VH-VL binders against Prolyl 3-hydroxylase 1 (P3H1). Designs and how they scored, part 28

Target 1, 115 residues: Prolyl 3-hydroxylase 1 (P3H1), of Gallus gallus (Chicken) (q6jhu8r557to671)
Amino acid sequence: SHLVCRTAIDEKQEGRSDNSHEVHVDNCILNAEALVCVKEPPAYTFRDYSAILYLNGDFEGGAFYFTELDAKTQTAEVQPQCGRAVGFSSGSENPHGVKAVTKGQRCAIALWFTL
Key: E = the ipSAE of ESMFold2; O = the ipSAE of OpenDDE; V2 = 0.75 times the mean of E and O plus 0.25 times the DockQ between their complexes.

## First folded at step 17 (VH-VL; framework fv_ciduvectamig_arm2)

Design w3 (from v2 with heavy chain A35S; at its last look DockQ between E and O 0.61; V2 from the best seeds 0.69)
Fold by OpenDDE, look of step 17:
Structure w3 (fold): chain C 115 residues (1-115), chain A 122 residues (1-122), chain B 110 residues (1-110)
Amino acid sequence: as target 1 above (115 residues)
Amino acid sequence: QVQLQQSGPRLVRPSQTLSLTCAISGDSVSSNSYSWSWIRQSPSRGLEWLGRTYYRSKWYNDYAVSVKSRITVNPDTSRNQFTLQLNSVTPEDTALYYCAREWPEYWAFDIWGQGTLVTVSS
Amino acid sequence: QSALTQPASVSGSPGQSITISCTGTSSDVGGYNYVSWYQQHPDKAPKVLLYEVSYEPSGVSSRFSGSKSGNTASLTISGLQAEDQADYHCSSYTSSKTYVFGGGTKLTVL
């Protein structure tokens, strides 16, 4: 598991389009330009499932989102909420990222499971 | 909490072998979460990644093309350390050498040793 | 693997915002979102500032932000402070299962 906190940048609270965590895959090496995710060490190829748990909600932005392998085409978005957990399989079927926090501080725990 | 402590000779003659050791505390060299790398720095070449060793159900090594023919990175589980051997050194190998923990979760180096200046001189 | 391209030096006044670029190829910066940035003060080891282009590790100031477009990654430092004066290095994972670093950028706070 891993605890992650991200704080909004005061000068960029308005009109932010950047990410706080760029699109990646948890158990393989994503090359979005080549549209491939290579499942090889030292990547954590043994991961089967992933989860994120939000520890607070007194912030704005920071949405969790899924994409296609191109890391651009968004397929789903989850809004953060205190106590909310998002679970998904760890493979190339679920590339994901986190949008920028625009106000406050976002804290979450990332979890990974191996069958 | 995790610390890397480097040791080894700081002077090596041309054509000899550069040898350094990196002792790990607070973590295991056989961790399935991290990789263990050597990186060097010089005014002429900047930072240069040299190679790594890591355990993922078995041991792996990856080396930079620039030193692949001369480099060996070995783990030592008994002492919880890893080593660097660079053969047939030349003055171009003079640099500040770092051991570092590579974190594939984010594909970056989050823990660094104190650095060892190694001078290759006749 | 050739080094990533950074400007040799940049400067700014306290309170200003500055940006450092890091240009590679489709085999590194352009191919992966695995660009990291490091701050290095004199006689110190590099310290990681950002993971995966824009991800901020715990304990790093929110004044540091990152982005990427094509083969170029960028580090932005807002609200420049005297202690930000240091060398800054970018790094990227490569298609050869290796890492490549930039040439480094010296930031001077005027």
Scores: ipSAE 0.851, ipTM 0.945, lowest interface PAE 0.5, mean pLDDT 94
Fold by ESMFold2, look of step 17:
Structure w3 (fold): chain C 115 residues (1-115), chain A 122 residues (1-122), chain B 110 residues (1-110)
Amino acid sequence: as target 1 above (115 residues)
Amino acid sequence: QVQLQQSGPRLVRPSQTLSLTCAISGDSVSSNSYSWSWIRQSPSRGLEWLGRTYYRSKWYNDYAVSVKSRITVNPDTSRNQFTLQLNSVTPEDTALYYCAREWPEYWAFDIWGQGTLVTVSS
Amino acid sequence: QSALTQPASVSGSPGQSITISCTGTSSDVGGYNYVSWYQQHPDKAPKVLLYEVSYEPSGVSSRFSGSKSGNTASLTISGLQAEDQADYHCSSYTSSKTYVFGGGTKLTVL
């Protein structure tokens, strides 16, 4: 588990289109060009399930989103909210990223489970 | 506050084995979260990744093709360090050698040692 | 393993923006979002500026930004300052489970 905070402070970041985290998979190495995710060490292959717990909601941007293996075709998006949790399997079925935080600070706990 | 401190000889004769040590403070060489790499820098080749060691339920190594026949990277858990052994050196192995922590969350090197300039000459 | 291609040098005046390119192949820069950039001042170890193409670790100025298109990643430095004079190296993870680095770019601030 990790506490992760990202902030947009003392700068205008409205209209920012880059990501706070580029699209990845939690237990394998995504090659979006080849449409494969290689589950081998030193990747964290022991992660079976992932969860994100949002600790606050007083920020803008920072949306959590899922994609296809191409890392481009968005399939779902979750708006952060204090106390909201997002649970998903850690494998190649759930490539995901985080959009830029455009105002305030986003804090969340990442959790991983092994079965 | 993880730090990497390098040590080892700075002059090596051709055909000998280059041996360097990287001591880790503030982290464990057996951490399941990181990998431990050697990278060298020379005017002719720039930065060049050489190889790594890491623990994921067991010890693993990966090596660059260019040095795979001559390189060994070993952990030492009792001293919390890892070593580079490069056999049969030539003057082309003259370089500034760095150890670095690899962070697989981002697949990059977030912590570097201070560097050791190794000269291979007669 | 193959080196990534960077321009040998680039220059700019204070306050300007400059961009350093890093060109690889589909087996490295094109295939992975694991491009990183390192700043190296004379007689110092490299220091990571960006992870994952564009991610800025804490303590790195927002004047540094990154992007990728096809097999080419780019580092942009806006509001150029004297302390930006340094060597800049790109790196990418590869399909062979290795890393490749660019040849480095010397940035001169005029």
Scores: ipSAE 0.589, ipTM 0.847, lowest interface PAE 1.7, mean pLDDT 87
ESMFold2 (binder alone), look of step 17: mean pLDDT 91; pTM 0.938

Design w4 (from v2 with light chain E56Q; at its last look DockQ between E and O 0.40; V2 from the best seeds 0.66)
Fold by OpenDDE, look of step 17:
Order: sequence, then C-alpha cells, then structure tokens
Structure w4 (fold): chain C 115 residues (1-115), chain A 122 residues (1-122), chain B 110 residues (1-110)
Amino acid sequence: as target 1 above (115 residues)
Amino acid sequence: QVQLQQSGPRLVRPSQTLSLTCAISGDSVSSNSYAWSWIRQSPSRGLEWLGRTYYRSKWYNDYAVSVKSRITVNPDTSRNQFTLQLNSVTPEDTALYYCAREWPEYWAFDIWGQGTLVTVSS
Amino acid sequence: QSALTQPASVSGSPGQSITISCTGTSSDVGGYNYVSWYQQHPDKAPKVLLYEVSYQPSGVSSRFSGSKSGNTASLTISGLQAEDQADYHCSSYTSSKTYVFGGGTKLTVL
C-alpha cells in the first residue's frame, strides 16, 4: 500500500481533458493499442484485488474511472468522497485511471490484496 | 531512505570485461516491489537501458537486445547488491554507467546511483 | 531499439510555459501509457518528474505536467524558473520488455 496525492495545476482549471493517472491495470502490462494485457513479471501478477480509500474531499475533479482495454472507452466512473473506498479485481477486466484534479489536493491510499 | 552506491574499475581495455557493483541501502535486492537496473549514458547514444534483475518468488533477468549477448546482471543477497558484467568491451562501451531502482508500479526509475564513468581504451 | 525523438534544445523566459515533445512508435510510446520524464542537472543523476505519462510523484512541483497523443508524449513546464534549466529525458516501456530513452532536450532559461 502507499499514499497517493495529486495537486491541481493552478493555470489550468477549465476544460481539462488530461488525467492525474493514466489508464492502467494493476497486475498486468496493458497495451491499449493491441488490446492486450500481458500478465508477466516484473508486473505484480500476484495482485488479485485492488482498493482505493479517499482520505479527503476538499478538492474538485479527480474522479476514478474504468475503461475497456482500449483505455479510451469509459465503462464506469466513481466520484471521490472522503472515507469512500473503491474496490475491484486487479486484472485486465478493470483497466482504470484518475481524471485531473481541477482544484485543491486529492489524497488517497492504494491497497492491494493477494489471495 | 534508499541509496545506491556504485563501485568498480573506471578503465577497461578492449576485449576485457567491464564489471560494476551497486550496493543497496534502505531496501532489499530481493524486494518483490522493485527491479534493479543498469543504465548507461554517453554523448553519442544518450541514455540507454541495459538490463535488470529482480525477484518475484524466483529470480528474473531481462536484457536489452543491443547487449544481450555480452551482459550479465546478478543479484547478491548476502551483500544486498547487484552487479553488471559486460564482456568483450569496445570503445563504444565507454559511458557513464548508472545503477537504478526500477519501479514497476509506475514503470520508471526512481532511485539512481551516483554514476561511474567507465572508459574503454587500450 | 531506436531512441525516442526529442528536440535537442528549447528555451523560455521565467514565468513562461514550454513544452518538450517525445515521439516514438506503436511499440513504445504509442502502445503503452508507461512514459516517464526525467530532469538532469549537470553532474547529477537523472531525477524522475512524471510517471505513466502524467502522474506526478510526491515532491515534484505541480508545474510539471504530461500528456500523450498517438506516438508522441509531451512534457509541459509552466511558470518557468531558473532552476528548471537542465536536460530533460523521456523514457518508455517497450513491447520487448525493455526501456527506450529519448535523445534528451536541453532547456535554457533566458
């Protein structure tokens, strides 16, 4: 587990399409162009489940979202909230990213579990 | 804090073997979170990744194609270090060599050694 | 594998924003979101600025941001400061389970 904090860029507040964390998969190597996620070392292939716990809410933006393997087609979005946890299986079924923080600082704990 | 300390000869003759050591403090060479890489830098070739060693229930090695036939990266758990061996060196292997911690969580190098300038010359 | 393409040099005045491009192929920059950027001052080892195209590690100024489109990644430095004068290197994971680096860009603050 580790703490992840992201601070908004002051000069870029509106119309942002950038991400705080680009789409990835936690237990394999995602090639979005080839639509494959290769489960091999040194990637953390032993991860089975992932979770994010939000530690604050005094920020704007920073939504958590899931995509298809193409890393473009959004399938779900979770709004951050202090004390909220998002859990999911760590495999290629759950490519995910974090949208840009537009105001303040977003802090969360990332957790991984191995069965 | 994690630190990497490099050591080894700075002058190597052509056709001989370049050998460097990277001592790890504050972390373990057998960590399941990181990989341990060698990278070199030269004015002509810029930064070049050479290879890595890492432990994931067993030891793994990956090497760059450009040096694969000549390179060996070995861990030493007893001394908590890892080494670089590059055989049959030529003047083209003259470079500033870095050991680095590779972080597969983000696929980047977050800790670097101080660098060792190795000159290949007769 | 061939190096990623960066401009040899860029310059800007204090307070300005500059952008450094890093162009690769579908086997590296275009295939993966595993582009990282490094800052290197003279006689110093590279220091990581960005993970995975746009993620800022702790301790790195928010003035550094990253993006990617197609086979080209970009580093943007806003509010340019004198201390930003350095060499900047991009890197990408490759389909061969290796890393490739750019040729480096020298940034001069005027």
Scores: ipSAE 0.851, ipTM 0.944, lowest interface PAE 0.5, mean pLDDT 94
Fold by ESMFold2, look of step 17:
Structure w4 (fold): chain C 115 residues (1-115), chain A 122 residues (1-122), chain B 110 residues (1-110)
Amino acid sequence: as target 1 above (115 residues)
Amino acid sequence: QVQLQQSGPRLVRPSQTLSLTCAISGDSVSSNSYAWSWIRQSPSRGLEWLGRTYYRSKWYNDYAVSVKSRITVNPDTSRNQFTLQLNSVTPEDTALYYCAREWPEYWAFDIWGQGTLVTVSS
Amino acid sequence: QSALTQPASVSGSPGQSITISCTGTSSDVGGYNYVSWYQQHPDKAPKVLLYEVSYQPSGVSSRFSGSKSGNTASLTISGLQAEDQADYHCSSYTSSKTYVFGGGTKLTVL
């Protein structure tokens, strides 16, 4: 299989909310108002599966969450823990975001796989 | 880190073709992580996105409706650059032209060239 | 297709906070979380301040923050400093696979 890796590290200043990620989909562009996710270049359409590996857990906030296509209705949440991994398909079935980190620094590795 | 360096003529006569070049250092024009855009700026219209080129198993182009009939954006992998051609220019095309790296992770422009002021005049 | 609407100018005194609005439609600002803000000093290229409505890239001060509600995005600059005097532009991805920019806002620090 094809492995594509991205490192998510705190390039942001510690303790601010700017390290949150708004709800998105990894292989298409989400229009939450129209309830559609368009899978076309230059979006990363080649991503089939995604994973997040948490490198630490000494922070507050920063929860990973899934939503419906509306980007508002939360369907699941994963609390970060050092060494915890979250795997999911990269398509429109899994819109997701990251809540604000309110204390400390969040470190994770993002991985993408192409079949 | 990554830099965009622009070059090209600064004076163009009406009805001629405006041509600009953007050289990329520290990255590849064929990267599957980015797209490569041209944006212009004038006092009357502000910033205006013109079009882009990018590689995803093949080359793609997308152009703004306002210039679609006159614009071409071409990659050059051997020189690691991309070019803007705008045909049949008029004084309305007088502007400060920028190339920019487009980052589809966030759908924004994170690296900009230095700008080239192009005047279209007799 | 349509330009986003920004105020032509705003002003504030050092230490104060100001907010710049950016109003579009449901086909751009309202539909997407891909609103970005750029700072431009005289005779310089634009520099990205925020992606994704509120995300600050490395090297951008936490004094810059962003939000959106409906079809309007906002840039807030707190603790104004003299070097914040510049032009500010918003941008959004559109349902036509293009980008639109606001008309720009000239910030004067009094």
Scores: ipSAE 0.636, ipTM 0.847, lowest interface PAE 1.4, mean pLDDT 87
ESMFold2 (binder alone), look of step 17: mean pLDDT 92; pTM 0.941

Design w5 (from v2 with heavy chain I111Y; at its last look DockQ between E and O 0.70; V2 from the best seeds 0.71)
Fold by ESMFold2, look of step 17:
Structure w5 (fold): chain C 115 residues (1-115), chain A 122 residues (1-122), chain B 110 residues (1-110)
Amino acid sequence: as target 1 above (115 residues)
Amino acid sequence: QVQLQQSGPRLVRPSQTLSLTCAISGDSVSSNSYAWSWIRQSPSRGLEWLGRTYYRSKWYNDYAVSVKSRITVNPDTSRNQFTLQLNSVTPEDTALYYCAREWPEYWAFDYWGQGTLVTVSS
Amino acid sequence: QSALTQPASVSGSPGQSITISCTGTSSDVGGYNYVSWYQQHPDKAPKVLLYEVSYEPSGVSSRFSGSKSGNTASLTISGLQAEDQADYHCSSYTSSKTYVFGGGTKLTVL
């Protein structure tokens, strides 16, 4: 498990449209142009389930989102809230990313489980 | 705090084997979280990734195509280090050699050794 | 041989912003979000500035930012300072399970 924090500096982050975490898959290497995810070492192939636990919710932006393998077509979005957890399988069915934090600081714990 | 400390000879004759060692402190060479790479730098080629070793239930190696026939990267768990061996060197192998920790979460290198300038000449 | 193209040099005055480009192909910069940037002062090892196109690890100045469009990644340094004078290298993971680096850019602070 890992603690992950991202902070916006309002003047520098204002109008920012980039991601705080680019779209990826937790147990394979995503190539979004080729629409494939290669599950082989040294990628973390042993991750079977993933979870994100939000430690705070007093920030703006930073939405967690899922996509298709193209890393562009958004299929779902989760708004952060203090104490909210998002659980998902770690494989290629769940490419995901984090949108830019535009105000405040986002902190979460990432968790991975092996079947 | 992770630190990588390099050692090895600075002069190697053509056709011989270049051998360098990278000692790891603050982490384990057998960590399931990282890989251990060699990278070299020369004026003519800039930075060039050479290869890596890593442990994922067993030991793996991956090598750059340009050196694959001549390179070996070996772990040493008892000394917590990893080595580079580059066979049949020529003056084109003259470079500043770095070891680095590879972080597959981001596919980048977060810790680097101090560098070893190796000259290949008669 | 390096697959990523960077300008050989760039210069700027204190307080200005400068941008360094890093152009690859669909097999590296275009296909993966695993572009990283390294700062290298004379006689020093490279130091990572950015991971994953734009992610800043703790301890890196917020004056460094990154972006990517198509096959080209960019490093922007705002509020240029004398200490920013260094070489800057980009790197990308490749579809061949290797890494490629750019040729490096020498930044001169005037």
Scores: ipSAE 0.584, ipTM 0.855, lowest interface PAE 1.7, mean pLDDT 88
Fold by OpenDDE, look of step 17:
Structure w5 (fold): chain C 115 residues (1-115), chain A 122 residues (1-122), chain B 110 residues (1-110)
Amino acid sequence: as target 1 above (115 residues)
Amino acid sequence: QVQLQQSGPRLVRPSQTLSLTCAISGDSVSSNSYAWSWIRQSPSRGLEWLGRTYYRSKWYNDYAVSVKSRITVNPDTSRNQFTLQLNSVTPEDTALYYCAREWPEYWAFDYWGQGTLVTVSS
Amino acid sequence: QSALTQPASVSGSPGQSITISCTGTSSDVGGYNYVSWYQQHPDKAPKVLLYEVSYEPSGVSSRFSGSKSGNTASLTISGLQAEDQADYHCSSYTSSKTYVFGGGTKLTVL
């Protein structure tokens, strides 16, 4: 596990469509162009479940979202909230990213579990 | 708090073997979270990744095609370090060599050694 | 693996915003969101600024941002400061389970 904080860029407080964390998969190597996720070392192939815990809420943007393997087609979105946790299986079934923080600082803890 | 300390000869003759050591502190060479890489830098070739060693239930090595036939990256768990051996060197192997911690969580190098300039010359 | 393509040099005045491009192929930049950027001052080792295209490690200024489109990644430095004068290198994971670096870009702050 580790703590991650992201701060909004002052010059881009409005209308941001970029990501603060691009779409990836936690236990394999995602090639979005080829629509494959290769489960091989040194990737963390042993991860079974992932979670993110939000430590604050005094920011804007920073939504957590899931996609298809193409890393473009969004399938779900979770809004950040202080104390909220998002859990999911770590495999290629759950490619995910984080949208840009548009105001303030977003802090969260990332967690991974192995069965 | 992670530190990488490099050591080894800075002058190597052509056809000989370049050998460097990277001592790790604040982390373990056998960590299942990281990999340990060698990267070199020269004015003509820029930064070039050479190879890595890492432990995931067993030891693995990956090498760049450009040096695969000549390179060996070995871990030393007893001393918590890893080494670089590059055989049959030529002047083209003259470069500033870095050891680095590779972080597969983000596929980047987050900690670097101080660098060792190795000159290949007769 | 051939090096990623960066401009040899860029320049800007304090307070300006500059962008450095990094162009690869579908086997590296275009295939993966595993592009990292490094800042290197003279006689220093490279320091990671961004990883996974746009993700900032702890302690890195928010003035650095990253994006990617197709086979080209971009590093943007906003509010340029004198201390930003350095070499900047992009890197990408490759389909060969290796890394490739760009040729580096020298940034001069005027």
Scores: ipSAE 0.837, ipTM 0.942, lowest interface PAE 0.5, mean pLDDT 94
ESMFold2 (binder alone), look of step 17: mean pLDDT 92; pTM 0.938

Design w6 (from v4 with heavy chain V29I; at its last look DockQ between E and O 0.83; V2 from the best seeds 0.76)
Fold by OpenDDE, look of step 17:
Structure w6 (fold): chain C 115 residues (1-115), chain A 122 residues (1-122), chain B 110 residues (1-110)
Amino acid sequence: as target 1 above (115 residues)
Amino acid sequence: QVQLQQSGPRLVRPSQTLSLTCAISGDSISSNYYAWSWIRQSPSRGLEWLGRTYYRSKWYNDYAVSVKSRITVNPDTSRNQFTLQLNSVTPEDTALYYCAREWPEYWAFDIWGQGTLVTVSS
Amino acid sequence: QSALTQPASVSGSPGQSITISCTGTSSDVGGYNYVSWYQQHPDKAPKVLLYEVSYEPSGVSSRFSGSKSGNTASLTISGLQAEDQADYHCSSYTSSKTYVFGGGTKLTVL
C-alpha cells in the first residue's frame, strides 16, 4: 500500500486540464500509442485487484477516471469523497488516471491484492 | 530509512574490469516491489542507465544495449547487496557511477547511492 | 538509444515560472506515461521530482508540475526560488525495457 497526497498549485487553480496522475495500468506496461499493455516483469504482473481509499474531502478536483487503452477516451469517472473506496481489477481492462487537484490537498491510500 | 552505500576501486586501467558494490540497508535485494539499477553520469554522455537486477519469483537482469556485451549485474542475497562488473573498460567508461533503487510502480529511481567516480586511465 | 532532448540551460528570476522541455520518440516519451524528472544539485545525487509525467512523490514541493504532449514532456517550476538552481534531468521508460535520460538542463536563478 502507498499513501499519496497531492496539493493544488496556486497559480493553476482555475481552468486546469492537466492530470495529477497520468493514465496507467497496475499490472502491465501500457503503451497507449500502440494500444497494448505488456504484462512482463519487473511490472507487478501478480496484481489482480486494485483499490484507492480517500482519506479526506476538503479539496477540489482530483477525480479518478477510467479510459480505454488509448489513455484518452474516458469511460467512467469517480468523484473523491472522504472515506470512499474505489476498487477494480488490475488488468488492461481498467486503465485509469487522476485529474488535477485544483484546491487544497488530496490524500489517498492505494491498495493492491493478489489472489 | 532505505540507504544505498557504494564501494569499490576508483581507478581502473584500460582493458581491465570495473567492479563496484552497492550495499542495501532498510530493504531487501529480493523484494518483489523494486529493481536495483546502475546508472552512470559523465559530462559527455550525461546520465546513462546501464542495467538492473531484480527478483520476481526468480532473478532477472536487463542491460542497456550500449554495454550489454560487457556488463554483469549480480545480486548477493547473503550480504543484501548487488554488484556491477564492466569488462574491457576504456577511457569512455570514466564516469560517476550510481546505484539506485528502481521503483516499477512509477518507473523511476527514488533512492540513490552516494556515487563513485571511476577513472579509466593508464 | 539516443538521449532525450533538453535545452542546455534556462534562467529565471525569483517568483517567475519556467518550463523545461524533454523531447523523445514514440518508443519512449511518446509511447509511455512513464516520464520522470530529477533535480541535481552540485556534488549530489539526482533527486526524483516527478514520475509518470506529473505525479509527485511525498515531500516534493507543489511548485513542480509536469505534462506531456506527443513526444514532448515538460517540467514547470512555479514561484522560482534560489534553491531551485540546479541541473534537471528527464527520463523515460523505453520499449526496449530500458531507460533513456535527457542531456540535462542547467537552471540559473537570476
Scores: ipSAE 0.834, ipTM 0.940, lowest interface PAE 0.5, mean pLDDT 94
Fold by ESMFold2, look of step 17:
Structure w6 (fold): chain C 115 residues (1-115), chain A 122 residues (1-122), chain B 110 residues (1-110)
Amino acid sequence: as target 1 above (115 residues)
Amino acid sequence: QVQLQQSGPRLVRPSQTLSLTCAISGDSISSNYYAWSWIRQSPSRGLEWLGRTYYRSKWYNDYAVSVKSRITVNPDTSRNQFTLQLNSVTPEDTALYYCAREWPEYWAFDIWGQGTLVTVSS
Amino acid sequence: QSALTQPASVSGSPGQSITISCTGTSSDVGGYNYVSWYQQHPDKAPKVLLYEVSYEPSGVSSRFSGSKSGNTASLTISGLQAEDQADYHCSSYTSSKTYVFGGGTKLTVL
C-alpha cells in the first residue's frame, strides 16, 4: 500500500494543466512513442490488479484518467470523491495518470495485488 | 530510516580493480520493490550511471555500455550489502562514487550513499 | 553513450522564477515519462526533487515543478531563495534499460 498526497500550495499552480502524476502502467515499462510496454524486471511485473482509494474530496483538479498506450488519448476519467475506490488490471490495457491538483490537497491510498 | 553507508579504498593504481561496498540499513537488499545502483561523478562528465543489481525471484544485473566489459555489481544477502568491482581502471575512472537505491515505481534514485572519492594514479 | 543536454549555468534574483532545460532523444526523454531531477549542494550527495517528469516526493517544496514536451524536460523553480543555489541534474530511463544524466546546471541566486 502507498499513501499519495498532492498539494496545490503555490497559488500560481491554480489553472495549471500539467499532470500531478504522469501516465504510466503499474507492471511494465511504458514507451509511449513506440507504443509498447515492456514487462521485465525491475518493473513490478508481479502486480496483477491495482486499486486507488480516495481519502478526501475537498480539492479541485486531480482527476484520475486512463489512456491508450500513447499516453495522450484519454479513454476514461474518474473524479475523486471521499471513499471512492477505482479498481483496474495492472497491465498495459490500463495506462493511467493523475491531472494537476489546482486547489487544495488530494490524498489517496494505492494498493496492488498479486494472484 | 533507510541509509546507505559506503566503504572502500580511496586510492587505486592503474590496471588494478576498484572495489567499493555499500551497506544497507533499514531495508533488505532482496526487496521486490527496489534496485541497487552505482553512480559516479566527475567534473568533465558529470553524473554517470554505472549499473545495478536487484532481486526478482533471482538476481539480475544491468550495466552501462561504457563500462559493461569491466564492471561487476554483486549482492551479499548475509551482510545486506552490495559491491562495485571495476576492473582495469585508468586515471579516467577517477571520480566520486555513489551507491543509490533505485525506486522502479518512479525510475529514479531516492536514497544516496555519502560518496567515496576514488583517485586512480600511479 | 548519449547524454542529456542542460545549460551550464542559469541565474536569477530572489523571488523570480527560472527554468532549466534537459534535452535528450526519443530513446530516453522523448519515449519515457521517467525523467527525474536532483539538487546537489556543494560537498553533498544529490537529493531527488522530482520523479516521473513532474511528481514531487513528500518533503520537497512545491516551488519545484516539472514538465516535458517532445525530447525536452524542464524544471521550474518559482520564488527563488538563497537556499536554491546549487547544481541541478536531470536523468532519464533509456530503451537500453539504463539511465542517462544531463551535464548539470549551476544555479546562482543573485
Scores: ipSAE 0.652, ipTM 0.859, lowest interface PAE 1.3, mean pLDDT 88
ESMFold2 (binder alone), look of step 17: mean pLDDT 91; pTM 0.932

